VH-VL binders against q9umr5. Designs and how they scored, part 62

Target 1, 268 residues: q9umr5
Amino acid sequence: SYKPVIVVHGLFDSSYSFRHLLEYINETHPGTVVTVLDLFDGRESLRPLWEQVQGFREAVVPIMAKAPQGVHLICYSQGGLVCRALLSVMDDHNVDSFISLSSPQMGQYGDTDYLKWLFPTSMRSNLYRICYSPWGQEFSICNYWHDPHHDDLYLNASSFLALINGERDHPNATVWRKNFLRVGHLVLIGGPDDGVITPWQSSFFGFYDANETVLEMEEQLVYLRDSFGLKTLLARGAIVRCPMAGISHTAWHSNRTLYETCIEPWLS
Short names: E, the ipSAE of ESMFold2; O, the ipSAE of OpenDDE; V2, 0.75 times the mean of E and O plus 0.25 times the DockQ between their complexes.

## First folded at step 3 (VH-VL)

Design b9 (framework fv_mavrilimumab; at its last look DockQ between E and O 0.14; V2 from the best seeds 0.00; counts 0 for: pae E 14.0 > 2, placed apart)
Fold by ESMFold2, look of step 3:
Structure b9 (fold): chain C 268 residues (1-268), chain A 122 residues (1-122), chain B 111 residues (1-111)
Amino acid sequence: as target 1 above (268 residues)
Amino acid sequence: QVQLVQSGAEVKKPGASVKVSCKVSGYTLTSLSIHWVRQAPGKGLEWMGGFDPRDGETVYAQRFQGRVTMTEDTSTDTAYMELSSLRSEDTAVYYCATEYSYGFLPDAFDIWGQGTMVTVSS
Amino acid sequence: QSVLTQPPSVSGAPGQRVTISCTGSSSNIGAGRYVHWYQQLPGTAPKLLIYANSNRPSGVPDRFSGSKSGTSASLAITGLQAEDEADYYCQSYDSSLSGWVFGGGTKLTVL
């Protein structure tokens, strides 16, 4: 039988958004128990990411306990950062496939027009003034905001991303790395036509240098120092990169070709 | 930014058909789920069906199944609702509405057209 | 006979608080579905007032609030003003009908 699948949604999301993904799983892997976690929905998805991690941790514990053979995670957008933190903080996780579906794993430095009710104008070059403040760190998007032109502020102010990346000292960094490395596969999905994740290569642990030139995962200090285990995972053959063009941010979980190519093979 | 502009009022006889248009501006039709909602005079709102542009799937409310067709023309960013075999009970204002930004907002109808009055009378 | 039941009317004096109920069933609100609220002024299209149970879109005053419990939802309006006189509709998804459903509407009268 197939391992249970746990789905973690993104910013302003709900379980209805995954109806097509659930249909695809049911069709190709009949009998799979799929749980879409309806926590931190709507505006609650703006709550601090550590708070979300704690809430999702409590929800996944009983599911993992009932599945000693392991589970899979499919984690979309902001949800992929929640899931990566879960893999680090849980001594007892039994995740085989972590499927990161267009998630800003190295951070976000994108246009904020889609958040106009919260940020009334596009302000990507100026958002560091808000995000790298105590008030800003109370919002989830600021927890992974990564301004390549203010890296010193990012390193000092980030309460989430800089910590789970091992870019800033943390007493739990060694334990978090050990826990993360227990994952069976890390499946990275994203593409150039996403339109929200910026740079889109953040979904593959790529990110801007100070000139806004994208450095790939293998060029990042966090990879080179193996700060949370990326180099070790790649050396084991546990990292799968599945880029796909032509998919907008809201369509990753509703494209059958994407599912069949990038997701289905990992739902053992 | 996103606006839905509907076609003008229609007067029809029983047994005829009506086709209401809904033109999208400020965004592309292929990125929006367009729904149709009607409201008879002095009555409440009634969902008729909707189109999900991500997979081309249309869902019709059961009471309209077989009488309603919802289509789109992506070259003009225009959605259409056609209701056939009209009866006097179909006299209503017909709205198009969208559930915008699936991954950023919940499934709420946040942008509405101005409405199209359809009168069915002998 | 709406799937979601609302009182046909409510009234209140200026400055008062009123609530509008929306009662569903296990196939909609009771299945964990979101409740959305719309305000409709006479001769105008509905306007989204509250989404996902309790969230306010930009431009909606904080004297409007929503909540959900069990199979029911509630819209609360404090500090009533004459401009609040309108029809109010709740909305949810119903799995047994495979579609969106609206409440029958509530006419709010400001006395």
Scores: ipSAE 0.000, ipTM 0.422, lowest interface PAE 14.0, mean pLDDT 86
Fold by OpenDDE, look of step 3:
Structure b9 (fold): chain C 268 residues (1-268), chain A 122 residues (1-122), chain B 111 residues (1-111)
Amino acid sequence: as target 1 above (268 residues)
Amino acid sequence: QVQLVQSGAEVKKPGASVKVSCKVSGYTLTSLSIHWVRQAPGKGLEWMGGFDPRDGETVYAQRFQGRVTMTEDTSTDTAYMELSSLRSEDTAVYYCATEYSYGFLPDAFDIWGQGTMVTVSS
Amino acid sequence: QSVLTQPPSVSGAPGQRVTISCTGSSSNIGAGRYVHWYQQLPGTAPKLLIYANSNRPSGVPDRFSGSKSGTSASLAITGLQAEDEADYYCQSYDSSLSGWVFGGGTKLTVL
């Protein structure tokens, strides 16, 4: 029997977005119990990520309890951060594969017109003034806004990403690292044609330096310091990187080739 | 799979109102973003309005504001589009369609109803 | 009159390559918004052909491709077949209008 699959959606998402994924899983792994968690849909996905983590935790605990052999997580976009945090705070999770599907794992510093909807008076370069304020941190998007030019503000004001990354010291850092390391495999999926995740390498824990040069995972301080276990996971062969070109952000969960190449192998 | 089934053809007089229904099956209506698009005979597609997940409300094209009302009955999984003060130029096939709900990104209309012909004539 | 501009018609012989352009502005295509394409056969509802600039839904052959650059997008059809004769529409989201916009449509004739 196949392990249950739990799906966590992204910003402004709904279960409908994963209809193709469900179809793919059903076809290739018949009998798999797939649960798309219908929490924090639509505008509710703007709520603080820690609130979302708590809500999703309450939903996944019963599922995990009924699956002693383990479960798989497929977490899309913003959901990928929710899942990472979830695995960090749960000392008893039984996640075999954590599939991060085009998630801004190392944060977002995008320069797209999409941000103007939420921040009509701000550009990428000025969003720090909003996002790193107490008011800004009440919005999920700001919880993983990572301005490379304002590192001090990020480190001190980020109430989510900086913490789960272990970039800011906190009393739970060691425990969270231990919990996260319980994961069997971390499957990182993303690609250069995503168009939303910026930089797209964020899906692989790459990110900008102060000069907006993209550095890879192994060059990141979080890796070098193994602040939340990336270095350890890599060393044990538990990190899978699956980049794919030609896929837009909205297509990651609805592309058969992507599924077969990057997702299916880890659902056994 | 999602299916959209629309109500039948309508013939109206100028000044009247028409209400077209769109019944959803396969998914609950609350999980979908329903949009309405019309097409006059021999003309192109024109977006009239639809649900925007980002705003959590229905948005209307400016051209139809004040004259169109889009509603949903979740108990019957049916969306409605009512157009009032009909004029001859409103003669068109009206389609309901579902939009992908992919974050803050507006996405394509992948499922369409079969269309409802509305004829406005004296 | 459409916010997105398409040629009213294009034609090609079977087996040929044809392209349909879609020109927008900085408030839609140029703003990084996705472009989608629809095929509409006579007497039928539009069918999604390309979504998010270059992605094909299931069932759409790979001889259909989409691209986007700047404020414009393009639909390319290779190996043109008789069954491709239809109207094609591009679509995008306009930030200034806070709504969806369509091209005027292109009538493709297979000679």
Scores: ipSAE 0.744, ipTM 0.887, lowest interface PAE 0.8, mean pLDDT 94
ESMFold2 (binder alone), look of step 3: mean pLDDT 89; pTM 0.928

Design c1 (framework fv_dargistotug; at its last look DockQ between E and O 0.83; V2 from the best seeds 0.00; counts 0 for: pae E 2.4 > 2)
Fold by OpenDDE, look of step 3:
Structure c1 (fold): chain C 268 residues (1-268), chain A 123 residues (1-123), chain B 106 residues (1-106)
Amino acid sequence: as target 1 above (268 residues)
Amino acid sequence: QVQLVQSGSELKKPGASVKVSCKASGYTFTDYAMNWVRQAPGQGLEWMGWINTDTGNPTYAQGFTGRFVFSLDTSVSTAYLQISSLKAEDTAVYYCARNYRFGSPWYTYFDYWGQGTLVTVSS
Amino acid sequence: DIQLTQSPSFLSASVGDRVTITCRASQGIRSYLAWYQQKPGKAPKLLIYDASTLQSGVPSRFSGSGSGTEFTLTISSLQPEDFATYYCQQLDSYPTFGGGTKVEIK
């Protein structure tokens, strides 16, 4: 039998968004138990990401317990960060494939509809004033805001991304790295036509330097320092990069070609 | 079983230095950060900071910079606290305490403690 | 830093009594609050974490409650071995401790 699949949604999403994905999985992997977690849906997805991590953890623990052979995670957009954090804090997870579906794994720095909705009067260049405040860090979007021009503020104020990245030292950094390294495969999916994830390379742990030049994963300090295990995972062949053009952000979970090319191979 | 065993009591003169040791056993030393907590006579507990037992990187609480140095000898699973230029107000019991598995995303509770080391600074 | 204020500082009680200790934070700390027990000449011992979760091996007569800025430690029936000083600790920011509550024999 196929391993169970757990799906975690993104910002302002619900389980309904994944109806096509469920269909694809059922068609190609009949009998697969797929659970789309309806937690922190809609506006509730704005809650602090650590709160979400705790909620999702409570939901996945029973599922993992019933699947001794392991499970697969498909985590979309903001959900990808939630899942990465989840795998970092769980010392007993049994995740085989962690599929990060168009997630801002290295953070977000760009104007999007999501930001405009929450901060209608704020510009991208000034959002650091809000996001790196204690009040700002109560919103999920700010938890992974990564301003390349205010690195000091990011490192000191980011209560989520900087921690799970191991960019800011914390007492659990070593253990979190060990836990994350329990994954069988890290499948990174994203593309240049996403339109939301900025830069789109963030889905592959690429990001801006101080001059807003996009650097690759291998050029990032988190990789060079192996702060949460990227270098180790790459070395053992556990990282899969699956870029695809022509897919908008809201279509990643519904595109058949994307599913067959980037998702299906890792559900066995 | 997890154990933290600290070095014995110290009596020092003002201006001298002291080095307190904390030997860990019963677990993987480098997996858990180590904290130092001070308790002056008849007073409460005061967190001094922590050291990353994997990287050796220390973090000092406000008021514990300069004269206080955290260090490690991972080969013997031991953490050290060195205090230089000792003052009378440094008289206290110093505890090492291991991070607990649970806590906030940025700090954890302390589940195991050393027995404490009394450092007395007197003329 | 977040300040924790414990009340009372001293408490006299008898064996079998119900004892309640309060810890108030200067600001909201969610549930990142722990309780420790310290006996004379000994290191603190973790009793409760996350405001209400009982540490393994701790007797069930100990319980914790509260969230935000107000927390309580309760001993349902005080035993001879419970006479000690109790401290609350917060982890919402840099760790800080309350001033302690000494539970003495009446």
Scores: ipSAE 0.724, ipTM 0.867, lowest interface PAE 0.6, mean pLDDT 94
Fold by ESMFold2, look of step 3:
Structure c1 (fold): chain C 268 residues (1-268), chain A 123 residues (1-123), chain B 106 residues (1-106)
Amino acid sequence: as target 1 above (268 residues)
Amino acid sequence: QVQLVQSGSELKKPGASVKVSCKASGYTFTDYAMNWVRQAPGQGLEWMGWINTDTGNPTYAQGFTGRFVFSLDTSVSTAYLQISSLKAEDTAVYYCARNYRFGSPWYTYFDYWGQGTLVTVSS
Amino acid sequence: DIQLTQSPSFLSASVGDRVTITCRASQGIRSYLAWYQQKPGKAPKLLIYDASTLQSGVPSRFSGSGSGTEFTLTISSLQPEDFATYYCQQLDSYPTFGGGTKVEIK
């Protein structure tokens, strides 16, 4: 039989968004138990990411307990950051495939409709004034805001991304890395036509330098220092990169070709 | 199974220094940070900071950034607290305490404690 | 700094009594609170973490509750070995401890 699949949604999202993905899994892997977690829907997805991690952790524990041979995670957009934190904080997770579906893994530095809705007078160049404040860090979007022109503020003020990246020290940093490294495969999915994730290479752990030149994963300090295990995973052959052009941000979980190419092979 | 064994009581004069040891056993030493906690006579508990046992990087609480030094010898799974230029107000029991795996996203509780080391500073 | 105020500072109770100790935080700390027991001449022992989760090996007569700013430790049936001082600790910021509650058996 196939390992159970747990699906974690993104910002302003809900479990309904994944109905097509569920259909694809049922067709290609019949009998697979798929749980689309119904937590932090809609505006609740703006809650601090550590609060969301705690809630999703409580939901996944019984699912993992019923599947001692392992589970798979499919985590979309902001949900991919929640899932990465879960893998670090859970000493006893049994995740085989962690499938990161267009997630801002190295952060976000782009003007979006979501940001205009939340902060209507802000632009990416000045949003650091809001996001790198205690008040701003109470919003999930700001927990992974990564302004390449204010790296010192990012490192000091980020309550989430700088911690799970190991860019700021933590008493559990060594164990978080060991826990994350227990994943069987890290499957990174994204593409240049996403339109929301900025830079889109954030989904592959790439990001801007101070001149807004995109540095790839292997050029990032977090990779070079192996701060949470990326270098180790790559050396193990456990990182799968699956870029696909022509897919907008809201279409990743409803594109059959993407599913067949990037997701299906990893749902053993 | 898990044990933290501290060095014995110390009687010191003002101006001297002391080095308290905390030897860990029953677990992988570098997997868990080590905290130091002070308890002055008749008073409560005061967190002094922690040391990353994998990297050796210390973090000191406010008020403990001068005369107090955390260090390690990972070859013998031992953490140290050194206090220099001892003052009478440094008279206290000093505990080492292992970080628990559970806590907040930023800090942890302490699941195992050493037995404490009484440092008495008097002329 | 987040200050923790424990009450009462001292109490005396009989074996078998139900004992309740409170810890109030100067601001909301979510559920990031632990309770420790310290017997005379001994190190503190973790009893409860995350406000209500009982540490392994701790007797079931101990329980914790609360969130936000108000928290309680309850001993449902006080035993002679429960003579100790009890401390709360918060982790919503750098760790701080309450002032302690000394429990004496009558």
Scores: ipSAE 0.521, ipTM 0.763, lowest interface PAE 2.4, mean pLDDT 91
ESMFold2 (binder alone), look of step 3: mean pLDDT 91; pTM 0.939

Design c2 (framework fv_dargistotug; at its last look DockQ between E and O 0.01; V2 from the best seeds 0.00; counts 0 for: pae E 11.7 > 2, placed apart)
Fold by ESMFold2, look of step 3:
Structure c2 (fold): chain C 268 residues (1-268), chain A 123 residues (1-123), chain B 106 residues (1-106)
Amino acid sequence: as target 1 above (268 residues)
Amino acid sequence: QVQLVQSGSELKKPGASVKVSCKASGYTFEDYAMNWVRQAPGQGLEWMGWINTDTGNPTYAQGFTGRFVFSLDTSVSTAYLQISSLKAEDTAVYYCARNYRYGSPWYTYFDYWGQGTLVTVSS
Amino acid sequence: DIQLTQSPSFLSASVGDRVTITCRASQGIRSYLAWYQQKPGKAPKLLIYDASTLQSGVPSRFSGSGSGTEFTLTISSLQPEDFATYYCQQLDSYPTFGGGTKVEIK
């Protein structure tokens, strides 16, 4: 039989958004138990990411306990950061495939429609003033805001991304790395036409340098220092990169070709 | 200058079909979902459903499955409501209204509305 | 579906009056409530979102309050252009509208 699948949604999202993905899984892997976690939906997705991690952790524990052979995670957008944090903080997780569906894994630095809707008078060049404050860190968007021109503020103020990336020393870094490395495969999905994740290469652990030139995963300090296990996973053959052009941010979970190419092979 | 301009009023006989258009301008069409709202004479507002303008996937409210079809022509930034097998009870003003498409539209308000299209169905 | 009950259905008032309209939800909807104004023959216009946040360009005499199941729209000093029908809308799930409150000339 097929391993259970746990789905974690993104910003301003709900479980209904995944109805097409559920249909695809049912067609190709009939009998698979799929749980779309119905937590932190809509505007509740703006709560601090550590609060979301705690809530999702409580929800996944019983599912994992019932499936000792393992589970798969499909984690969309902001949800991919929640899931990566879960893999770090859970010393007893049994995740086989972690499928990161267009997630800002190295952070976000772009004026997007949701940022314009939330902070209409701010631009990316000055959002660090909001996001790198204690008040700003109470919003999930700011937990992964990554301004390449204010790296000192990012490293000192980030309550989430700098920690799970191992960019700031903390007492749990070694244990989190060990926990994350228990994953079977890391499947990275994204593409240049996403329109929201900026740079889109963040979904593949790429990000801007100080000149806004995109450095790929293998050029990032977190990879080179293997701070949370990326270099080890790549050397193990456990990282799968599945880029696809022509897909906008809200269409990743409703595109059949993407599902068949990038998701279906990993749902055994 | 965001605008939603709807097609003109329609007078139809029972059993006919009607197609109401809603042309968007002043914004990126695919960034906002399109909702349809009905208002029968002397009655309140009824949400009929919405269409995802990026994927073309419609969602219909309860009671609006069957004879009501939402569609798009993204090349001209236009949403359509088609009503088949018209009944006298379909006499109403039909509005289009946009809301933010990123995520589920259930949590976002309707900031711009079309002017409304009166559909009259008389024997 | 979440039902919204508006009260009163009709309200007769004079220019300068304070007007209060209530909206009750059949279950908690947090602060996901909007208020719309509709003048005769016109499309609805957004006044307030997130229960209490005033839409840009809306006069400050309009205010909203409430959370959970009970919500209020207040017009502090009614003006001639405010004679209209007002609708609440919940947005915590599939959108539903209240039945409306018609504010008429006394």
Scores: ipSAE 0.006, ipTM 0.516, lowest interface PAE 11.7, mean pLDDT 89
Fold by OpenDDE, look of step 3:
Structure c2 (fold): chain C 268 residues (1-268), chain A 123 residues (1-123), chain B 106 residues (1-106)
Amino acid sequence: as target 1 above (268 residues)
Amino acid sequence: QVQLVQSGSELKKPGASVKVSCKASGYTFEDYAMNWVRQAPGQGLEWMGWINTDTGNPTYAQGFTGRFVFSLDTSVSTAYLQISSLKAEDTAVYYCARNYRYGSPWYTYFDYWGQGTLVTVSS
Amino acid sequence: DIQLTQSPSFLSASVGDRVTITCRASQGIRSYLAWYQQKPGKAPKLLIYDASTLQSGVPSRFSGSGSGTEFTLTISSLQPEDFATYYCQQLDSYPTFGGGTKVEIK
């Protein structure tokens, strides 16, 4: 039998968005138990990511317990960060494939409809004033806001991304790295036509330097320092990069070609 | 079983230095950060800071910078607290305390404690 | 800094009594609150974490409740070994402790 699949949605999302994905999985892997977690849907997805991590953890623990052979995670957009954090805090998870579906794994720095909705009068260049405040960090979007021009504020004020990245030292950094390294495969999916994840390379742990030049994963300090295990995972062949052009952000979970090319191979 | 065993009581003169040890056993030393907590006679508990037992990186709470130094000897699973230029006000029991797995994302509770080391600074 | 205020500072009780200790935070700390027990000449002992989760090995007569800024430690039936000083601790920011509550024999 196929391993159970757990799906975690993104910002302003719900389980309904994954109806096509469920169809694809059912068609190609009949009998697979797929659970799309309906937690923190819609506006509730704006709640602090650590709160979401706790909620999702409570939901996945029973599923993992009933699947001794392991489970697969498909985590979309903001959900990808939730899942990475989840795997970092769980010392007993049994995740085989962690599929990060167009997730801002190295953070977000760009104007999007999501930001306009929440911060209608804010420009991306000034959002640091809000996001790196105590009250700003109560919003999920600010939890992974990564301003390359205000690295000091990011490192000191980011209560989520900087921690799970091990960029800011914390008492659980070593353990979180060990926990994350329990994953069998890290499948990174994203593409240049996403339109939301900015830069799109963030889905592959690439990001802006101080000059807004996009650097690759291997050039990032988190990789060079192996702060949460990327270097180790890459060395043992556990990282899969699956870039795909021509896919908008809201289509990643509904594109058949993407599923067959980037998702399906890792559900067996 | 997890144990934290600290060095014995110290009596020092003002201006002297002291080094308190905390030997851990029964668990993987580098997996758990180590904290230092001070308790003056008849007073409450005061968090001094923590040290990353994997990297050796120390973080000092406000008021515990300068004269206070956290260090490690990982070969013997031991954390150290050194206090230099001792003052009478440094008289206290010093505890090492292991970080618990549970807590906030940035700080955790303390599930195991050393027995404490009394440092008395007197002329 | 987040200040924790415990009340009362001193409490006299008898064996079998129900004892309640309060910890108030200067600001919301969600549920990042722990309770410790300290006996004279001994190190603190973790009793409750996350406001209401009982630490392994701690007797069930101990319980914690509360969220936000108001927290309570309850001993349903005080035992001879429970006479001690109790501290609350918050982790919403860097760790700080309450001033302590000394439970003495009446």
Scores: ipSAE 0.765, ipTM 0.883, lowest interface PAE 0.6, mean pLDDT 95
ESMFold2 (binder alone), look of step 3: mean pLDDT 91; pTM 0.938

